VHH binders against q9fdx1. Designs and how they scored, part 7

Target 1, 300 residues: q9fdx1
Amino acid sequence: MEEDGSDWGGLAPEILINIISRLTIQELWTGPMFVQKSWLTVCRDPYLWSIFDLEPWFDSYPESTHLWSPEFEQKVDLMLRSVVDWSEGGLTKIRVRHCSDHALSYAADRCPNLQVLAIRSSPNVTDASMTKIAFRCRSLKELDISYCHEISHDTLVMIGRNCPNLRILKRNLMDWSSRHIGSVPTEYLDACPQDGDTEADAIGKHMINLEHLEIQFSRLSVKGLASICEGCPKLEYLDLFGCVHLSSRDITSNVSRLKWLKEVKKPDVYVPRSGDVAQTERYGHWRLYDERFDIQAMRI

## First folded at step 24 (VHH)

Design DD1
Fold by OpenDDE, fold request of step 25:
Structure DD1 (fold): chain B 300 residues (1-300), chain A 125 residues (1-125)
Amino acid sequence: as target 1 above (300 residues)
Amino acid sequence: QVQLQESGGGLVQPGGSLRLSCAASGFDFDYYYMYWVRQAPGEGREWVSTISDSGGDTYYADSVKGRFTIARDNVKNTLYLLMDSLKSDDTAVYYCARDSWEEFWKGTPFGLDVWGQGTQVTVSS
């Protein structure tokens, strides 16, 4: 197979780029880059790396504990850093999972034109790198930080203040009771989510141009929802799936304020208010809360 | 034949130092990122460190950061792991391995395609 690569060595770089541009990211990383030095150079052309999207691969790959391993994270980081280098500042979209501060900070420093950042399921992305993103990537339009437990409401405030073009925010939390058992490390599942109302306030106060919001399984109360609905008048899409502290009435009453709302996803499970036993949400162990409330029994 | 061969393992006291070597043969060593991975008794494999093809970039697991140093000599086709301030928890078989994006896309753990036989490191008083 090495011999056949030599026959293509005579192709004009422009032709080669055209051919290579049609390849998937997987094909690029497993094939042409290893044929010869000239091909490697072409594969690293900035033109090819304005978008870095691994979501199709992740969608095709079954959930496994392996994806949450440090070694996997390290590989993702390496790949992202390489792409950032090759893009020469032209990277506008990053869609990855399981990256860390190491790669994200690197990207933040070098991708001023970043418009889309999706970093779902990145346990080691913290406020440190996200703050950099907020300050350096001011053209951000879409942010997906779902299942990132180390990102705080402070970061949301920072993003809101520095990214006026933000239209899409996805901040979904994991439902450990049903879908993630066995695939996600228990330690991560047990990590305490941030206060839903505090995050909601951050969103409502600082993200006035938001059109799309996903906050699945947030523990926000009606107060938090009110803050969002008041502060984000341009919302067209609102996903409140799994928000068990919201009643149907609460949702209806608050979303009515949103004149442009096209779709709202509602929780399929409602916690009756009457039992407001001060569930001292031991904010610590989600497991303890769910063990107490068979959420499945409350599915309407 | 593509081959990796680890050496330098042994018994060391806590707080001691050890240098591991990995001799590479049968491939262009200077084109690959290289890895150290370890496996403690009864545990799974754990990533330890990664070094870039040129040696310019190094990466470490949190468990070894500040104590271990990965290095390479591309002229000698050799990968090194300098281990300082060794702890009992560092007891493991240490493997060197070659980076593979092909294996990454396949979902193979670590994304590595060539492994050495490993060298035993035992940290004990």
Scores: ipSAE 0.870, ipTM 0.956, lowest interface PAE 0.5, mean pLDDT 88
Fold by ESMFold2, last read:
Structure DD1 (fold): chain B 300 residues (1-300), chain A 125 residues (1-125)
Amino acid sequence: as target 1 above (300 residues)
Amino acid sequence: QVQLQESGGGLVQPGGSLRLSCAASGFDFDYYYMYWVRQAPGEGREWVSTISDSGGDTYYADSVKGRFTIARDNVKNTLYLLMDSLKSDDTAVYYCARDSWEEFWKGTPFGLDVWGQGTQVTVSS
């Protein structure tokens, strides 16, 4: 705008909404909302808020310890609560990181038409808010709870039982052996879920319509994989990267039953937490791993 | 020059009430969400309350919900915090602050760009 302090209150709101609807969330929150009052009112119109997606910003932003601070989490929570209010129940897709139970519970109560929920890296989201999501957001089609280490298998059971349209599940865990997780608080790394078979069983028993599953760095055994392959016959994509307890043979024999499978990402060689092993697979190492965890050896 | 100036702090007995004011100058006050944030001795900052630019939406931390009321007067460019049923753990320096989504998108730790000097609230006895 070239005139200072112009009043646009006489513009047709439908025209302004159409123009503004083409902006990214970042652009909306930094530009039009501060031009003048008529724009601010239009920027909050429910028509604009069927989708709230911060993942493009997070993908472009360098990882830092600041993202894990309580202050950052509270800001994300406030933003999410604001959008939930502005949507007036019309919000169908949420993609954020670092939110908490407070904001997610707020959304669960007010967004019954939610179809997509992605809350990657949200250490203060627990089964409490996820239980509300399962019971109140029954149209859910995609769930990404990757790196949410306070969510347990109970959420997977509740989502599977109550959200029959679920087709995409992402439950990736952090690579607990990587030295490049310095931005993540150590206490949170130590809380990483350890029983992959319990989660795999919940998925296999309750998510018959899954088409896409990501469980990178899960510690599931071949027993858990079998449960998934038996219970999820519609799988087209399966990401097992970093699943150290699965052999290529375990994978081949179990996924052969999946008639619609188009892609499987297999585990790569990775270094265990012990610093005395090579980064390549060793026959004795895998046998020792099997004996320690009572898991079938990949090769003996 | 953009400025925020708090006032109204003081000593109060448990169960008492206090009203804080924050005078804003140098910017279009009614364009911005405004915040109250407090800092107890030896502790980090704690979000207390947020109010939308129009005053139509208000948000509270669980620790103060039902006891504190945030309000604003966009004619006088003044932000208020009415504190009722005060407890000893409400003792802190209280700051008003201006929302900055530009600071948020840059990754500034708190995402607020203008802070007052703070006003002390002490709840004792």
Scores: ipSAE 0.244, ipTM 0.605, lowest interface PAE 3.7, mean pLDDT 81
Fold by OpenDDE, last read:
Structure DD1 (fold): chain B 300 residues (1-300), chain A 125 residues (1-125)
Amino acid sequence: as target 1 above (300 residues)
Amino acid sequence: QVQLQESGGGLVQPGGSLRLSCAASGFDFDYYYMYWVRQAPGEGREWVSTISDSGGDTYYADSVKGRFTIARDNVKNTLYLLMDSLKSDDTAVYYCARDSWEEFWKGTPFGLDVWGQGTQVTVSS
């Protein structure tokens, strides 16, 4: 560790905390924490750990198979658990990827004031930990569970029932785009997404205060969309990108019911006309879809 | 010089037990999480177990959970892996390694910076 020559040894803890608070999470975990025990103590001050956000790092990091490995997951879990401990219950925002039930359950039990939870691409987050989140983190305002295949509609129901302040829900599903190919395990990528209409029904029935909804590549039908539009009257933003079972007409007719709607993202994908039964069957399974159709090529 | 040295490997029968040791030198051992990683012939490296700096928290891969026990003696600067109910699939070179968040942020697999030379464990009838 090249001793960065800055003699910080004489600074009052309060000043040091202020300085440290300006560091990125990466800088914090690679620098001050390893200088000496006294610095470690300062770095663990609860003031520094009201927000845990790894999204900037993930955004800068190339997608790879490494991110989907058990060893990476355990590292994320370790980090999250540490932050939860250091926060002493003051953690309000968690934005991570590739965590598991192990860390999320731990957080659920110790972060009653959690307002934002983003856990994108967490294959081993299941209903077990998410149910705990629903019951223990009732102040949730934002939830991103995109690309989490082990979270069911039952969890959505529990979240809706227990988190009345939920305003933002992101439940995007994976597409078979080149961005996932080669990095995401094939077995996971090939996993059948949850029933779009069942999830839509859960959202419409239990998330009445929702203002922002993303359900990219959902297989929901017009019935599902209707449920959402009827049940979530406060929606301002709706992302239906990649929802291939929705026609433009279906979307227009249903979203017209949303008086506060500011923006709707449409599937912008070729939707086969109802008469071409052979093409509709191709969308039933993601694997078949990927093999036969390049979603990008089908973009209108 | 920062160094890790594994020992205790050998040939054992299925169902047998083995105790691995890893001697650490050249750094503050009690400050780091420590890892066991193994590599079977023709396979990639596999995470086996992790132990916290104080030894209070332990983590295991599903493949070894209930059979292996990770431990450490910070006074002796030694990491241990107790392996019970050994199976043929446990045959591998076992490495001890030091945790590194720097390597984590760089995207290095396992996020580890110091590795031992490894010790061979062979489970065969």
Scores: ipSAE 0.873, ipTM 0.953, lowest interface PAE 0.5, mean pLDDT 89
Fold by ESMFold2, look of step 24:
Structure DD1 (fold): chain B 300 residues (1-300), chain A 125 residues (1-125)
Amino acid sequence: as target 1 above (300 residues)
Amino acid sequence: QVQLQESGGGLVQPGGSLRLSCAASGFDFDYYYMYWVRQAPGEGREWVSTISDSGGDTYYADSVKGRFTIARDNVKNTLYLLMDSLKSDDTAVYYCARDSWEEFWKGTPFGLDVWGQGTQVTVSS
C-alpha cells in the first residue's frame, strides 16, 4: 500500500520493531513489508518470529476447493520457509494447515526448540518429515496432526519415543461417513486411516505424560482405549467423539482408572465390531466398508 | 502501469519444445515470486510453476515436473518457462502472474493480482 507517506523509514530499529510486534501475521504480510526497504529489514528480525500461527486466518475464511490445491499448499510452504529462515532457529510454535513434507523437513532441520506443531489438514505430510521432527525437535509439547491421512502410527511411535515432554496430542480423523464435505477432494477422503487400535497402542506405549488427547472418528475398539488408559495415566481430557466402536459402558469402565480426568467426549452412536471388520481395518479399504455400512443412517 | 506481457506461444508437435517469455514493467520485479498458470479450453485455471524472487527456488505442478523449467532474469525483468517433451494435455493459454499476499489472505484462488494477456500453446499431431 502507498498510503504511508510519512518518514517512518527514519525511525530507530528498536522503535519500529516495537510497533511491528503488535501486528498479526496477516497485517504484517499485507502492508509493512511492502512500504519501504527499512521496514522489510525490521519485519525479518528474529525477535518477531518465535511464533508462526495461521489458525486465526483459517478459522475466519470459508472452506473452498482451492485450499486443497497444490498452489495453495505451495504458498503455505513458502511462508513457513521464510519464517523459519527469519527466526534463525528461534521458532517455538507453528500452527498452519495445508503444508507439506518440504516445509516441515526444512523446519525440522532448523528449529530445534520447537514446542508446538499443528498442521491440520495437510495431505502431503507423511512419516518422512514427521520422523525428522521427532528426532530434531525433542522439546515438542503439543502436536496436532488431525486430518493428516498420510501420517501413520509410525509417527506416533517416533514422537512418543523422542519427545518426552509431549502433553497434547490431536489426531482427529475426518468423519468418514459423511459426503457433505464436498470441498475436500474425494481422493483425500478415501485415504482415511482405518487402524485405530494400532495408533492407540502407540499412544499408550510411548506417551506417558499425555494430558490431552483427541482422536475423533478413530476406529479403535475397547482394546485400544484400554491401552491408552493404562499407558497415559495423566490424561485430563479425552475426546472420543465419533469413535463408533466404543460403547458408553466400555468408556466409563476404562476411563475410571484415570485419576486426573476432567472431561471425556463420548460418541453418540455405537456399532459393535464383527469378524468382517478385520478386512476393513487396513488402510485404503474404507470405501468398501463404508458402502457396506452406513454409520450415519444408524444415528437417525 | 503495472504490466505483464507473455510471448513465445505457438503450435508444436508432441514431444516438441517451446520457450515462453513474460516481460514485466511498472513494479519492482525482484521483490516478487512469479507464477505460470494455464487454462485449457473449457476448463478452469491450473497452476503450473512458481519461482522465488531471487530465482533460487523453483516449484512445479506434478503434471509438468521434469519437463518444464521456470527461470527469471531480474536485470531484464523477464520471466521464462522452458517447456520440453510437450503432450497434447499441455494445450492451453499460458499466463504469467505476480504473487499477491493480499489476494491470498482474501482466499482468492491462486493469490495473484497482476496477470498477463496469455499466450496460446497448442500441441497437436
Scores: ipSAE 0.249, ipTM 0.609, lowest interface PAE 3.4, mean pLDDT 81

Design DD1
Fold by OpenDDE, last read:
Structure DD1 (fold): chain B 300 residues (1-300), chain A 125 residues (1-125)
Amino acid sequence: as target 1 above (300 residues)
Amino acid sequence: QVQLQESGGGLVQPGGSLRLSCAASGFDFDYYYMYWVRQAPGEGREWVSTISDSGGDTYYADSVKGRFTIARDNVKNTLYLLMDSLKSDDTAVYYCARDSWEEFWKGTPFGLDVWGQGTQVTVSS
């Protein structure tokens, strides 16, 4: 950005806040904050930090091993903590990726009015911080914990019990698709939760007001689906993409119970319920999932 | 000219201690978070520790937590790394670096814009 010499230093703080409020988060963090002390103060005005959303930046940035590194996580944590401080308790929406318990616990203690929490792809967010979120952020309406493999069904229970206004839950799991190979640590991919029915039961029993549910690549069975459909009668949107243990018949029979259902995303490939042998054929079907998944990811 | 210069590296025995220093010049040192990063032979760079501008907050990688202490003297424009209970795996070139959100948004690894030349730490019996 060519330093056009216009001395903006004489602007009233109110005018400056108005101007700065039009800037992106990226622009705020790279520009005005470093011009002068007075500008830094204005940039930290709580009015500017009721919403913290990094999703647009993440969407523009290609998946890489770097994003899953401890140093990147630490940077995200630093940023989130700063925003939490600047918000002075007024933060209502957090959308980030690759944060950890360190920042999330900090936010939980200081953001009682949090309504939206999206922390997808946060491998080091665990039950420790999420339990705090459940107890302290009771106004939650939207929760995205997709690709957070260290969050257990127990935490889901706590969220359900303490967040009665929860309407949207995204709990997608990573697929072992080719797109993650080389970018996501293998050990994290292997640590994918396998208790699909237990999580489904938690959701059905405790999140009765859900309108939107995403559980892509869950290993839930027809029993789990039944629990969700019975327990969440207000569901309008259900995403079961990649849920290979569900048959078309199972899905149709259970979702018919949902009177308000507008859209259901079904898995493209179904694995027959018959015994342990179906797990080995899973690898062959993943190639088909990879091609379709890549196309859908590009359209979003 | 903006510059960082590390010192204090050397050869130490396992279980030993070492103190690294990083002298900063050419910028307002007290305005920046500072980092230690290390690179072992044949490996990539690894984040070690971060300290806030005021020195009030410190962060550590799991590999060094409880053993290393990051500190700073803003009057002397100096960053420190106190390394205790050193292990063979701590053998690396240690770099001090300056925080940069501009580099972060660009997707640059570590989000750092100024690096020192590094100082060699060798832990061997």
Scores: ipSAE 0.871, ipTM 0.956, lowest interface PAE 0.5, mean pLDDT 88
Fold by ESMFold2, last read:
Structure DD1 (fold): chain B 300 residues (1-300), chain A 125 residues (1-125)
Amino acid sequence: as target 1 above (300 residues)
Amino acid sequence: QVQLQESGGGLVQPGGSLRLSCAASGFDFDYYYMYWVRQAPGEGREWVSTISDSGGDTYYADSVKGRFTIARDNVKNTLYLLMDSLKSDDTAVYYCARDSWEEFWKGTPFGLDVWGQGTQVTVSS
């Protein structure tokens, strides 16, 4: 689909829409939209924009501090807002990283049929836009809010109450101690959410149809795990990697209730909690937590 | 010969106003989102504002929201920045720049391919 730029001006509209429908987002935004004004109109046809998915690009792109900059976020927000407009309410799937409340609030107002929302690593998405998504996008079936540290358990409650068909939830937290530390702003790593049992309770109470759950590096205790296993009987996949406060025995005893479970990913390190949950959760970053224990000495 | 040319900078008192202009030539101006970016001495570049190709949508950095207004005239191929309630922190060289998704996909900061020469804005009492 990499034709010479001079050839684009001679193509019939029907041929253009066929070519454009097969292009990736990156390919579209690199060339065809700038060839002719009439081609730009074809590229904005609402039929072409039921899905906006940048994950293939993010998966292939090297990690960089540039991705965490306000200007990168603004470009992602611009793309998303443009696609929302071009879709004319038909957008059903959004998969991006590094967007903000601005773009999500805009999408929530205009995309009532949204079924998939994945916004990994979006530090400026908060409960404000997510509450709006919960109330306006009630057909939601899949949500990925992994590494969105300004989102709290309130979002989980609102999504669970308003999106009864939610089947996939990903709420992974960052492991700043061993992964991607150089690309992620230190201040954001240090503010990682600490209320794992409160989030687990929200999931268990409100997401009865959940089939797939990822909560890597959550600080939930066995109480939170029990709530999830009791409240989500349809779970087929459960990812607990990095959930350092769960022992293998905690996991085995609770997942036995899950008749449909096909896979459990277990933590490979166990760190017993050293005090009250409230005091432990008061520390919003992993660095202080790690200083209290020799993690290697407590391996599973 | 794609070119952007800023004008309208100068010395202004705190609380004052200033209007920057950016004349565009050599490309179809109304196809592109346009940017204002500023740079204080010894600092990196800071995004200020963005406007859509039609002018119907505008975006602002938190530091300037409510005080600055971006606008464009697609007949005259000119981008504007109206700066009100200026503060000493607004002292910088202000650049207009053209959106480039090609540069964005390469990982170039801001994702912009054409920059003006810049115009100095100095806010001093």
Scores: ipSAE 0.317, ipTM 0.672, lowest interface PAE 3.1, mean pLDDT 82
Fold by OpenDDE, fold request of step 25:
Structure DD1 (fold): chain B 300 residues (1-300), chain A 125 residues (1-125)
Amino acid sequence: as target 1 above (300 residues)
Amino acid sequence: QVQLQESGGGLVQPGGSLRLSCAASGFDFDYYYMYWVRQAPGEGREWVSTISDSGGDTYYADSVKGRFTIARDNVKNTLYLLMDSLKSDDTAVYYCARDSWEEFWKGTPFGLDVWGQGTQVTVSS
């Protein structure tokens, strides 16, 4: 009995929109959009596309090499571009992974009211598209560019200068841990040339209203931390997990300047001073790090 | 029955050109994005090109950008791949495939649900 999808043809568009608004993004893209032309039109109503969030799907999907493939990226780009079109400028939140400059530039030109941008693990997002975001999306409040290695400190400067409402910045870097080994291309893991202090300086100088900062596995020094703490007096949350060049003393002394600080995540790795090389106590998840980790590389 | 059938493959010298065709049947061809995917001997499948339903938007892998052109004729239900400046590394079986968001959400590689049998392209001096 071919359930005659035809019976829904008599519903008022408003009712259909209401029903469709309750569907997951996955359901929207696999079901009603392909039933008939009338349904497609309803599914493309701008009201439905003020928010584009793929994070729930990504959270449910295991990390794999497939996610880092060009074909996957292309699919994400296609989807994002479609949503941007359908939103007719009303898109305020974008949360995706593995997109490229192609889609992000497209969004930048067409989403002036964008408040949230999360583009984690986007290796082919560069300063080219992010500069556009900075200039075109001045209402930005939240930015997650974690694991995006092609975004430079210059972009951070541009974002700081043009997005005065920025409150949340996530700029986490990939750890060398086994968690990413096998899923993330090795070439990408090795390409993290980012100067932690330079980025820290950019943040401290240009993002004065920042309340939430994540910079996991940054190689910033105490100088960088000082710049952040001096320049971002409104910080409430600071994540320094994996920042191996910071001592406990360094952190305590600098974060004490932050009057509104509620939570600080500290590195779990103690780098012994030059004299106590022998007692490298690996704490926490670092216990799982391959004994082959060249301790020499950690010699400050 | 939903079917895709590739043709136009063959032996060509480096620097030569080929035109591949893919005949679609059994579905509304003009509603789907279409793909070319290739597989070289001993290698995995590689995305080559994508074209939108209307043909207005085209996408290419970096390896073929500037050399290959994807096109479609929705009246004839046919997908094309124009291959210019062919290289030895272009030697592969070339497949046409239909876009599927269902397969995408499932995490299926390429997010494609219908595949042709493929056509052999050999670039050799």
Scores: ipSAE 0.873, ipTM 0.955, lowest interface PAE 0.5, mean pLDDT 88
Fold by ESMFold2, fold request of step 25:
Structure DD1 (fold): chain B 300 residues (1-300), chain A 125 residues (1-125)
Amino acid sequence: as target 1 above (300 residues)
Amino acid sequence: QVQLQESGGGLVQPGGSLRLSCAASGFDFDYYYMYWVRQAPGEGREWVSTISDSGGDTYYADSVKGRFTIARDNVKNTLYLLMDSLKSDDTAVYYCARDSWEEFWKGTPFGLDVWGQGTQVTVSS
């Protein structure tokens, strides 16, 4: 094989593993895996795959409709399934976006030690794979299912019942009133869950050890908030940004009993200027109705 | 010069079988995951199947699982797709393609850098 810029081909496997362990996922998949077969074997070593985290790449990559395509999802699924296999059951943290039930079910069957699962913006993950996660991955401490439109309150019940160590839940929903329409497909915006109080009730009834909750843009009412505050006495952080059906007084009266609470993010309702509404109306009347309805709801 | 060339397409009756081949040249074939992708009339491209560099791992779209088998021969540098129980919905141009994670990180559709010219598969009564 040709010398490849440096003389790393003679390195002991232990030294090579140490070097490779310092690389990001993107760096691993761009370089060392394609240098030669001996490096590929080391890159697939289970020691390297206790954590699979694509969030740094997603944070640096511009949002576009391509990320929502079936082809992109299939590639993410392939990568996740490969890492699950290489980890040999040792994965403790998965952070991806745009995966599907197929890859997640595969991981659930093979990763019993999973502690962190973040699958933001995964429209083809449903209660089916999440039920498997709940039953198989009982050590779960952190779950982020933000923007997962096909997940319902049933997942929250199953996770709460089966994952008693859960401390962090992120269940943020899409901002239907102020987001750029072109970057997120309309189909996924329209599928956003509307059952805020039902989800809040599931959280309050089953997640007694929760310390950090994010439910941005949930449609919960003060009844749902009361259920959360009564059922989650250990809350230290509560993010209610965009929860348009809650007033500041609703929040103050319910969170006052949370003795560990360090921070609450209150709903902030954007009231678009007249020019902004007129420009938005070019894309459909439902958006105009939603914005005007929100203005009326916040004046109560 | 890196090149992929498909063959084996044709007209088949529903329920029939067909084997596609893809000859690879100009690169180390056994270093790469390989793909089959199809395009039906009036549709975008659809992923069909993927096979690992060694051939030890195979992956299938739900629409073809149980009916199609992907295989490779790393001595002959050839990729195969064995298609059984063909349906009219399988009518498409079938492309073989080479995996490229560089293209994936760029956001190129499918993350594939080398495509064959395609071979037509037609399933009709």
Scores: ipSAE 0.292, ipTM 0.643, lowest interface PAE 3.4, mean pLDDT 81

